# Ledger of designs, part 27: miniprotein binders against q56419

Target 1, 326 residues: q56419
Amino acid sequence: MEGRTLEEVQEEVFKRHGVLVPKKELEDLAKALEEAGLLLTEKVEARLKEEEEKLKRERPMRLAGLSYPEGEREARAFLEAFRASYPGEGEEARVLLMPHLEPSRVPEVYGAALAALEKTPPPERIYLVGVAHRPLKEKAAALPVPFQTPFGPALPDLPALQALDALLPFELFNTPLAFREEHSLELPLFFLKGRFPEARVLPLLVARRSPELGEALKVVLRDFPGLLVLAVDLSHVGPRFGDTPLTRTLAEEARRRDLGFLERLAEGEPEAALAFLGANPTRIDGVEVVASLLPLLRERKGKVLAHRLDLEAPTLSAVGAGTLVL
Below, E stands for the ipSAE of ESMFold2; O stands for the ipSAE of OpenDDE; V2 stands for 0.75 times the mean of E and O plus 0.25 times the DockQ between their complexes.

## First folded at step 13 (miniprotein)

Design v2 (at its last look DockQ between E and O 0.68; V2 from the best seeds 0.00; counts 0 for: pTM E .788 < .8, SAP 76.028 > 70)
Fold by OpenDDE base, look of step 13:
Structure v2 (fold): chain B 326 residues (1-326), chain A 97 residues (1-97)
Amino acid sequence: as target 1 above (326 residues)
Amino acid sequence: SLWDEVLRAKGLDEAALAFLKLFIEYLKQEIAEVKKALKEGDPEKLEEKLKELERLVEGLFKAVLLAKGDPEELKKLAREIEKLKEEIEKLKKELEK
């Protein structure tokens, strides 16, 4: 089957692009893909299975030494430096919207999140809802295992996760491999675990809007109270995302969209926030998460603590990040 | 072209990602052909082809789970895979009628 698929791909590439890829190059590519674990060979299936089995025990750090320090002492200094980057004071959060962008790009936004966490009583548990950058089998998923951090493992709240699973029309514990390298959970979790070392965590990913998730969480939060964290970025504009290079006009539009979205959330009007975005032309990352959590965001008033549109100069692209407390 | 991206890839991961994009485009075309064939009334060859496409999309799903690259590019691939799955499911339902 694999051989036919490559030949068919070759023919299709030829038909569409007028390029006849030499069979040898396709074979080399196929081998490369196999070696990369991207072809469904027996070897790749075995690797998938092995990786899945590892994720039944724990989720190891993937970004330690890259995005944040691996050592606890250095990690604490990192937290303090990020907190210091935000000159303001925070507010108590029941819901925290924070970024999952590379921390070094938007330090003051993470600093604002830390400021909010300083004013927040230590929760028993944290509902950490990230964005799935990999495909999920279902609209949302959870991984009920310890997540490693420089501050020790973030332990799952199994009773609360089980309660959530029981209320969902789909299996919550799906697609463990999607969590393996998911930075939308790992990055915010660093800050959260550093501030609340004793809090249990519910690591959740959203791929597509799931109203059922929000309704289920609303029920679960009654019996299992905790801090809700939305780990989402905002606008994604520029060539990396299919736009022209960042211009003043494009940046102003991105900021307008970001702030308009956050302000409406701060007013307790999440439906209005979604409606304001329309087709989401600036590709606000958090749309599917917010759309899934509407029941938890309604009528909650709060404050936008920070916002930044960060330029990635090498690609002339920009990503929006914000911190919102509700 | 997507093929140009494969050829210009500086590393295995980039080449792999570019190939996955190319493969998605191939699958989109195959699905379009199945849709056309379904309208033209040749159902028997379509069920086997849909099963094959489903297997290929499942493979693609697994491949993207293991792929390395820009998270936003991976997210795009993820969304494309979801669309392919939805299209296949629609076609399956149409064949059952």
Scores: ipSAE 0.714, ipTM 0.884, lowest interface PAE 0.6, mean pLDDT 89
Fold by ESMFold2, look of step 13:
Structure v2 (fold): chain B 326 residues (1-326), chain A 97 residues (1-97)
Amino acid sequence: as target 1 above (326 residues)
Amino acid sequence: SLWDEVLRAKGLDEAALAFLKLFIEYLKQEIAEVKKALKEGDPEKLEEKLKELERLVEGLFKAVLLAKGDPEELKKLAREIEKLKEEIEKLKKELEK
């Protein structure tokens, strides 16, 4: 990590487990870690600096050709196919909760989000709040640069971002590298940019609950009105997430927790939604975002448009996704 | 054990993540030793140890920022790193008293 020698790593393993690991295995692991950018050497430090500087200018597409088409024509057809996956009508949203799970796994849930956007007047800006899957230096972060999409760049709302930064007790622009591969922003943004091509974006990540973020956003939204999007997934159950293999009982519990959470949010009761989850036994990943944004969710009533607990047969696991308008 | 996970890993990304988990457990142990020694230990030596642990956690932070692999496993590692940073900062404040 900080350029530790193989001998130091070998000694540490011996102290912990009382066994000497063969030098060749450690050498192979060290080479693999360096190639993957996980061992901090002078070469990796230079790569780190280079990637950080790139992300201060723009955030490129990472999932084009993997999760959605790279070409604009194909991407637009993809967008419309997802809308068609949800045959119902949406409702106008001031706040939209939508997933960041792989779109092909929950097409009707993304389709419901598109249906809501059809009923929503085009906003001047979108506050897009995702879940950090890499560490942040602070509880939350933003990246004030264009995010590339097949529909063109999603431009940052710099005045609103600067106003937000000024109200927080920490530097908002603190961890550019955490955005490099962050799908919780990129996947929802594809759908949002496709429907609202002129809206500017505030791309935000939450790592840990931050009441300060919610209070600051309440002030910023007053002066810079826009659409608030919570880009969050719901339950995570099964061996991939530290559980026993998925059973009917575990799946039923996950669905109950997901729907109970969403329904309490739909009643304008975000504190009750969090209390309903208790210790969060099914690992709903939206809780840190919701807990941060309480001032923006209180007393906003709405409707759950869609929900799916999507099964991962190879891992005997499942992930929940939903669409909520407030 | 976590070391058994590294040895049974079936791919580069899986082995790298298992190694990072082992290193987190190592750091937890070292922080626990500092915490246990806080009242009775040499404050200058404990201060140097905390500086070393801070550097190691920063390296781990950067490694996880660059890591490839399952985003859900990476999120779990990120939360562990946050806990390590908080524990070190708490111990630094206690030592300054």
Scores: ipSAE 0.656, ipTM 0.836, lowest interface PAE 1.5, mean pLDDT 86
ESMFold2 (binder alone), look of step 13: mean pLDDT 74; pTM 0.673

Design v3 (at its last look DockQ between E and O 0.48; V2 from the best seeds 0.00; counts 0 for: pTM E .717 < .8, other shape alone 6.943 > 2.5)
Fold by OpenDDE base, look of step 13:
Structure v3 (fold): chain B 326 residues (1-326), chain A 86 residues (1-86)
Amino acid sequence: as target 1 above (326 residues)
Amino acid sequence: SAFEELIEARGVDEEALAFLKLFIEYLKQEIAEVKKGDPEKLKELERLVEGLFKAVLLAKGDPEELKKLAREIEKLKEEIEKLKKE
């Protein structure tokens, strides 16, 4: 969103919502917010506090009954169906890149992840690195509480989380509210917990590239070995993301970028993967995560197991998803 | 205020997201107009950006739209921090 003027935003809001918000009203709102800042702050703080208190003990499921079944029996059947959707065999993973897109959109990609997990010895812990879709106070964050799943709670590895925090130049345990509805952790965790019920989890979010995170994790992994999971989507193209409706040309470009990114990762060249994307014109979601984890991805060779560019027909937009093992 | 109404709502709905977008653009303009050495204005802007940060944390909507807002807020914070050091 380079150079959008207030007028362009006003026009967009008017086109979408039929409401024209005058610049003066924005100024008045800003002034009113300034004048009422204490009341707004108190109300916001009260709500924030309430929601934070809910997260002190556990992170409840938000997508149960929507994206996946709530009941354990049904959830197991769900896993089996997703595994069945991928006809191939997996590879043992030390690093797994998998999507966090709505599972029903890319079942075979999740199926490929499950196939890889079948070939992976049960890890003691899983480093689950997702994408922050909410703002974080720091470049990255963790939530050191149990995450609810249909298979029981995914328990945090507190010793490993504490070790990681100690190596970071910022407080790792920041912005707990960013985890409240974060699907980039919840959706992959369903599959991971279903396959590895006894594994502890380090739920991590990345908002911005943090080289410090990768360096710290590299140290932590020596004392606290485990499976590293990158829960990231790939290209986001079409009107929902600021492009024209999906065309053959746009889809080909998205696929080219997705596959070119994944292939370079599979070759153990994460810097080349990032360089290949340049300005990231197709908006590959996982860029900041990969950029943060470079020390852990270097020289690791692997295999792309699945890729899909999934069309969202109502918006004529598409999202790329892939499964990569290293 | 529309923002108070937004905060009182259990979630920032689509209309609320639209307001947040407009407010971000407003703040971009205000930040661009800040003269060097106005610490009071910078504190005000910092407070407003913090308010936006909190609002987006509580907002409901398309994750990708929320992500965009999050990135814009991060930029605003960075710009303010830059101005505070000048």
Scores: ipSAE 0.717, ipTM 0.844, lowest interface PAE 0.6, mean pLDDT 88
Fold by ESMFold2, look of step 13:
Structure v3 (fold): chain B 326 residues (1-326), chain A 86 residues (1-86)
Amino acid sequence: as target 1 above (326 residues)
Amino acid sequence: SAFEELIEARGVDEEALAFLKLFIEYLKQEIAEVKKGDPEKLKELERLVEGLFKAVLLAKGDPEELKKLAREIEKLKEEIEKLKKE
């Protein structure tokens, strides 16, 4: 590697991370860097192509038997049990914010989403916007294929997806492999498909703020009306996320940030909601989605139906989840 | 090599994630060097970033840690695109 010494790397790691890496481990890193071209072998590239070709036809369930039941009868009972976890009433949603956290961790938050769906006329289509946990080639992406669920396939709204693609300054169908393991779509979709079995879906991921996506969606929604779902989690605090162990003070701050964010969204003030977070010190997950979708959130008032800061006991950490209708 | 076999068999685990963080720092510094008129190196760096991108697409592990790596890789891709345009 030209222009570079192991000592310079060690110094930079220490400066950025506060960790002094032993020389042997730096030498191992240098060897791995020299072998970086081995990330794409014939076998790995063949596997990538095989997985991508499968995803051009359909997106299979990955979490059946883990996060929700595989069988339709059991899945329907599961859905109704979650509704029962929230004893309150919902409100009609034109926009729904709901989590993608493991459902059993926040049952009443998903129950509140179901309560909102009970009050919502069945839409022709659902714009399901999740958070990419793998890299995307562009700021946002879609996968225009059926997503399998225990309630049958959620069919893509191809005309609406094509209209959206035509309005963006980048190819919308850009990273099929990013959808293969993406729970931020699969978990909310289970609940949405169970309540709206005939609705088509636009499965969308956001990696980075894309104002172009929000402007394009505002146009597409006029011609292809439907339910907009922001499938996002809120604060992420504790050692799993780079903090000290969860304390009462950190938990109180996370709750304050979560609720302040949701309440400002409920006032129809998404820019104020983002400004309230500043540098986002509790790592609210929904920031890039909200920032992308500002044209769809402005002046739309609503209500926070539920919130929970859920403890992850094994990691001494917590994740916030909420249900908001607009 | 052992690294190739690990990627092929099981994807990227927790030790590999720590390694990928350090590798990203290496690539940032290498990209800065290529700005001084080393265009063949830019092509090699682009290939390395693409390989890293695909490795993280196949990776298993904590989704939140993977998301952090994904954002760093996306920044590297953007930096390389700027350098390609002069």
Scores: ipSAE 0.677, ipTM 0.814, lowest interface PAE 1.0, mean pLDDT 85
ESMFold2 (binder alone), look of step 13: mean pLDDT 70; pTM 0.628

Design v4 (at its last look DockQ between E and O 0.52; V2 from the best seeds 0.65)
Fold by ESMFold2, look of step 13:
Structure v4 (fold): chain B 326 residues (1-326), chain A 85 residues (1-85)
Amino acid sequence: as target 1 above (326 residues)
Amino acid sequence: DEEALEFLKLFIEYLKQEIAEVKKALKEGDPEKLEEKLKELERLVEGLFKAVLLAKGDYEELKKLAREIEKLKEEIEKLKKELEK
């Protein structure tokens, strides 16, 4: 056998787990990983270039047929079913917090977002701020291309994106490939585009808190008014996330932290909401986004419309989702 | 793929160890050897960054890996600046 395949190296890593081997064998494994990383890096670089060129033109649907229907008729029926899952009325939103969790897991939470959109005058543009699940070269990023949806392309607001880029101390249009499979934009966008088919979109990702982003967005929003959407999930608890199995006590604490966080945001007190979480022991997903956007959240009062801490029975874990209008 | 994610986790742990050794040796080690080591670590972290951009797997595990990789890049840049002084 000549050389080592990536799969052979991966199998050795899994068999060893690192926790059961002496340091010398871990160092031998590290050398094999380095060799595999070098070969994978060349293949990865070729694939990266191909995928980046595609993303300079558009961002295609990745979750159609999986999380929502691909056809427009079916997609509209899907929206109506989700709206029906929330029997209440919404309220007008200037800022909307909504989840990016799999829609079928929290139907009434997405339904509450739709109810809020029903009361919201159609905006000229939507600032859609998600959470990067892939690495970013900077603290935040955007991708200035159409995002495909079953309702047609969501067109980028290029002037607003360019204004935002000009105000930041880093290149905003970094890391296009981080958007390729980013569900935290795609899932909320399905609902937003279905309700506001004419709105342009600023698709933004936050990896790490950036006060510069919030200050820049405050300026851009004055010249380019629109709907600000924080597409974030809340608590993540249980073994999937590094905890003991989900108990009633842990679930109750996660729910309390989710609601306490949302309620403080609803009072226009985003710093208090962050302070309430402290070290964030239930891993509320939205912390970095809220911390980035403080200037846009201060003194905006509103209402929590819905919340669910959704159980993942196979993993004995749970994820929280909520709908907040400000 | 869960196997790919576990592979990446071990690779990150290896890189953390190598970075920690450079950090420990910063004052007393040979600066030319440390500079060469940091360049190699930077290449490996960049490869890891690219691999995670293309990886398949659980969204939440990928997010955790992404934040660790970003931290590794930051630590390497900090050490490079300190060594240049």
Scores: ipSAE 0.725, ipTM 0.897, lowest interface PAE 0.9, mean pLDDT 87
Fold by OpenDDE base, look of step 13:
Structure v4 (fold): chain B 326 residues (1-326), chain A 85 residues (1-85)
Amino acid sequence: as target 1 above (326 residues)
Amino acid sequence: DEEALEFLKLFIEYLKQEIAEVKKALKEGDPEKLEEKLKELERLVEGLFKAVLLAKGDYEELKKLAREIEKLKEEIEKLKKELEK
């Protein structure tokens, strides 16, 4: 029935919007979607169910061999190289803001994060808060399963996750499929697991600002102390993001926004950081995460360790990345 | 992947139009037909939600789609609440 509804929708979109997407293009698109397993066919539903069932046990690596090495030995060498790319020393972190961008694009920013982790006593648990690049059923979600890494599985802190769930007005354990390929957790987790192999993890995603999450976490952190990690990127500018090709002016504005945001966070003024961005014209990725975690960021002073606006030359676009310790 | 994303975008635009039509019809006073249509829209949005969860492609494009889906859900929920009054 749902497949027919999509065909009917295609016909209706074709009929109503006067967007003469040639029927053939719509058919080709529908076929492409079907072939891509995106059409809600019985086959797609079965696949969804299968993928959900897999995620009840563990979250496998998706970016191993692509963004980072699969083998442990090579992965350790990778960590060392990234640490070496940052010439500075870190500071002890209670809160770490780090990127989730492709590591090869901003090695020194990840290196700065590693430098901070070197100065941080091993936490019992890591609250890893990423950005949902897929829709969630709720404003935030968690996946209470082991996440595979080259350093072994990152095990969930089930007691802390349960405590968090109990304090939220919504079901925390929602939308497991959103975690399946979510790089905003996988990439930072590589570095975190490599540095703190014994730490339990709370893998959290934020789709929309949830003040409730921050308040709940503030309570949970009293009974379940740990390192809070915000895995967020900064500005997204250029054609990929709806702007003109990167210019000096656009890059300067992106840097200004990124640094102004990070500096205000470093001063312990997260509300001022959000206010500084206003409508967020350069599309700082971490806004919803920061807005959700305000109670945990207030009055914490820290230091910006690194920042980079990285050019993606093929698209003439750029993404900001930063490392902040609080 | 790009074609799939484009389709999903078109589908979102379709759903926006359908929601707009339901909003108009709500003013015209046939609540039963509207309830059925809202249920259908909910199913379609759920389908879209699942499709985006499985979709591959540019993460930022997927994020945009995710936001649009959330807006659609919110609009449908508002319409449901209006029909219950």
Scores: ipSAE 0.676, ipTM 0.875, lowest interface PAE 0.7, mean pLDDT 89
ESMFold2 (binder alone), look of step 13: mean pLDDT 77; pTM 0.709

Design v5 (at its last look DockQ between E and O 0.52; V2 from the best seeds 0.67)
Fold by OpenDDE base, look of step 13:
Structure v5 (fold): chain B 326 residues (1-326), chain A 85 residues (1-85)
Amino acid sequence: as target 1 above (326 residues)
Amino acid sequence: DEEALEFLKLFIEYLKQEIAEVKKALKEGDPEKLEEKLKELERLVEGLFKAVLLAKGDPEELKYLAREIEKLKEEIEKLKKELEK
């Protein structure tokens, strides 16, 4: 916090609101923030600047050796195992909706995505639209740098990114730090790069619904054709997300919402899919992405290939994941 | 990581209260003091924005914080527009 000590904040909160945050809690909190490098100290600002400067060159892997193998050989075996986990055949995709959840939780859903990619001619470029789990300066952002993968760097399509930027009412190349650890791009990109090693990538994040993004992309796709990938999860239910522990009723509602959403998308009715969710009581992750991409999803018929509501047993919470081709 | 996120949550609540006070003061008619206070709030929200960008933890918690930050920014922008009238 700019120049104010935690004590000053405590005093101010106390003076203004009559709430004494225990000094120890504030100190522990301040220390935790300082240790976490979250206090806007000169040191944190220097770190921010350093991290931003790094992201001007490339986006390094953050989940290699954790969510997927770092080595190329092992990474290929990983892809094959995931593909094997889905017993079905895929369909050609012009639009692919796939998860960004930890792959080990929903292997068959990623397997379904791989199955679809097997039936898809290699695209020149992939529009990879993820969910921002960190704040963005604008409703959406892009990072126009190589993303590292075990299969080599995923190179940006700079001409297509520039064309997109030119059509948006805001600066597309904003908030590079939001991409630094964003798993909603990194995880699906592993699978995409592994299948399409020569494809250029447009790594996009959506924080809030941007109709402008969908309209701009619709224009850009005419001159720069490619595969559109929505990297989104579905329902988030249970204690981690503010609900009671997962019950049969809650799980059934989550599945109903997930499948009802995906089915309406598969029918080419994205507005109906959004309307079906209403207030989104099960917190479907992909709502803002779908709402931003309506012009690209309208009238496209497709197929739901896979769905899973995966239980995280330690928290008695569950996350929905699905694979849809259009 | 959990402690850091908890702090960020507390700080968001603090900022919400500060914004509420500014809204109250706006009704009471001291525009100059309000402009300075809004500038300070903007700086604090920017700090919070940067902190969440660097924070580690549950992605869904981070996403929640991100949305709360967006709401704070929107509220500040509304207040700025009201002061310009």
Scores: ipSAE 0.755, ipTM 0.900, lowest interface PAE 0.6, mean pLDDT 89
Fold by ESMFold2, look of step 13:
Structure v5 (fold): chain B 326 residues (1-326), chain A 85 residues (1-85)
Amino acid sequence: as target 1 above (326 residues)
Amino acid sequence: DEEALEFLKLFIEYLKQEIAEVKKALKEGDPEKLEEKLKELERLVEGLFKAVLLAKGDPEELKYLAREIEKLKEEIEKLKKELEK
């Protein structure tokens, strides 16, 4: 399977899907595309519009009862258990890097974030910057609606979002559907809303690095001060991510790259952190976010509070997660 | 939906090859036919964009697909501009 040429893959597609074949097989392909949601029919178009209109009003919880409890009392107990998983002390954060990996996989890493929040005065707003796992029409996007949590709705900071949109050379609100199932915002938001119930939120996604976003955010943060949160994971290694099977050598390299990246960020040297990764061979998830936000990270020193490279036994793969305060 | 994601990956490879054929024909092919082909490919890529927005599945596979779709979109835009020259 591995090492097949592009020509061999193309020929198999043509043979299996009838791309160069009679009208009936073209009709079968069209039906298969419709069943996969690729064919734009009246019914699919109506579904797209319906889902988009829902997201223009609010973003509902998708992971309640799965990744965290649905009820507020149980959710508070959940937060306390995570804080207890990290026995250390936090530090005040002006910028917080935290993961979006499934919380039960890295409890002490989320606990370290909670420890940092304990030391952080409640902000008026939180700039929550995640990683888009679905396509965006632009390099970055926002969704200016309430995000539901077990602690109540996290309300958008509309004036700050409008100011940000006005400074960007692209439409910021152009891809609402990309937020529909985006866990990189929902999982960190649970922890942030639980600790800062009065803070408004700017829910942001980055697909590709945007220097314009970082420059605009630097301006907006001066007028609308708040907590900047980079909701990113670190290395992704193993077969799930296109590697050979996970080996001790690959895991050691992933850990070294994760820590080297975080340590350089903690030294106020985000360009050096990116350069350290080179071609990013362990696929650290946060590089596009960091590259976008350079103006906000430069010369800001801090501390790495926690890190784990966590094994996914079913996939023989691993994902790194860390907590950094600046 | 795992099978749907695999089909989307195969369809992306098909579109990559179609774009490559337009690239090869850019200088000597019929520009009106190439322009029509690019418009067709653009509509197919938009369909893929919407499909991945609605799809269920492994977020890491979806992120890979999202990046591939953006590359296809960018390549089509470049070819449309070059064809106008």
Scores: ipSAE 0.695, ipTM 0.881, lowest interface PAE 1.1, mean pLDDT 87
ESMFold2 (binder alone), look of step 13: mean pLDDT 78; pTM 0.713

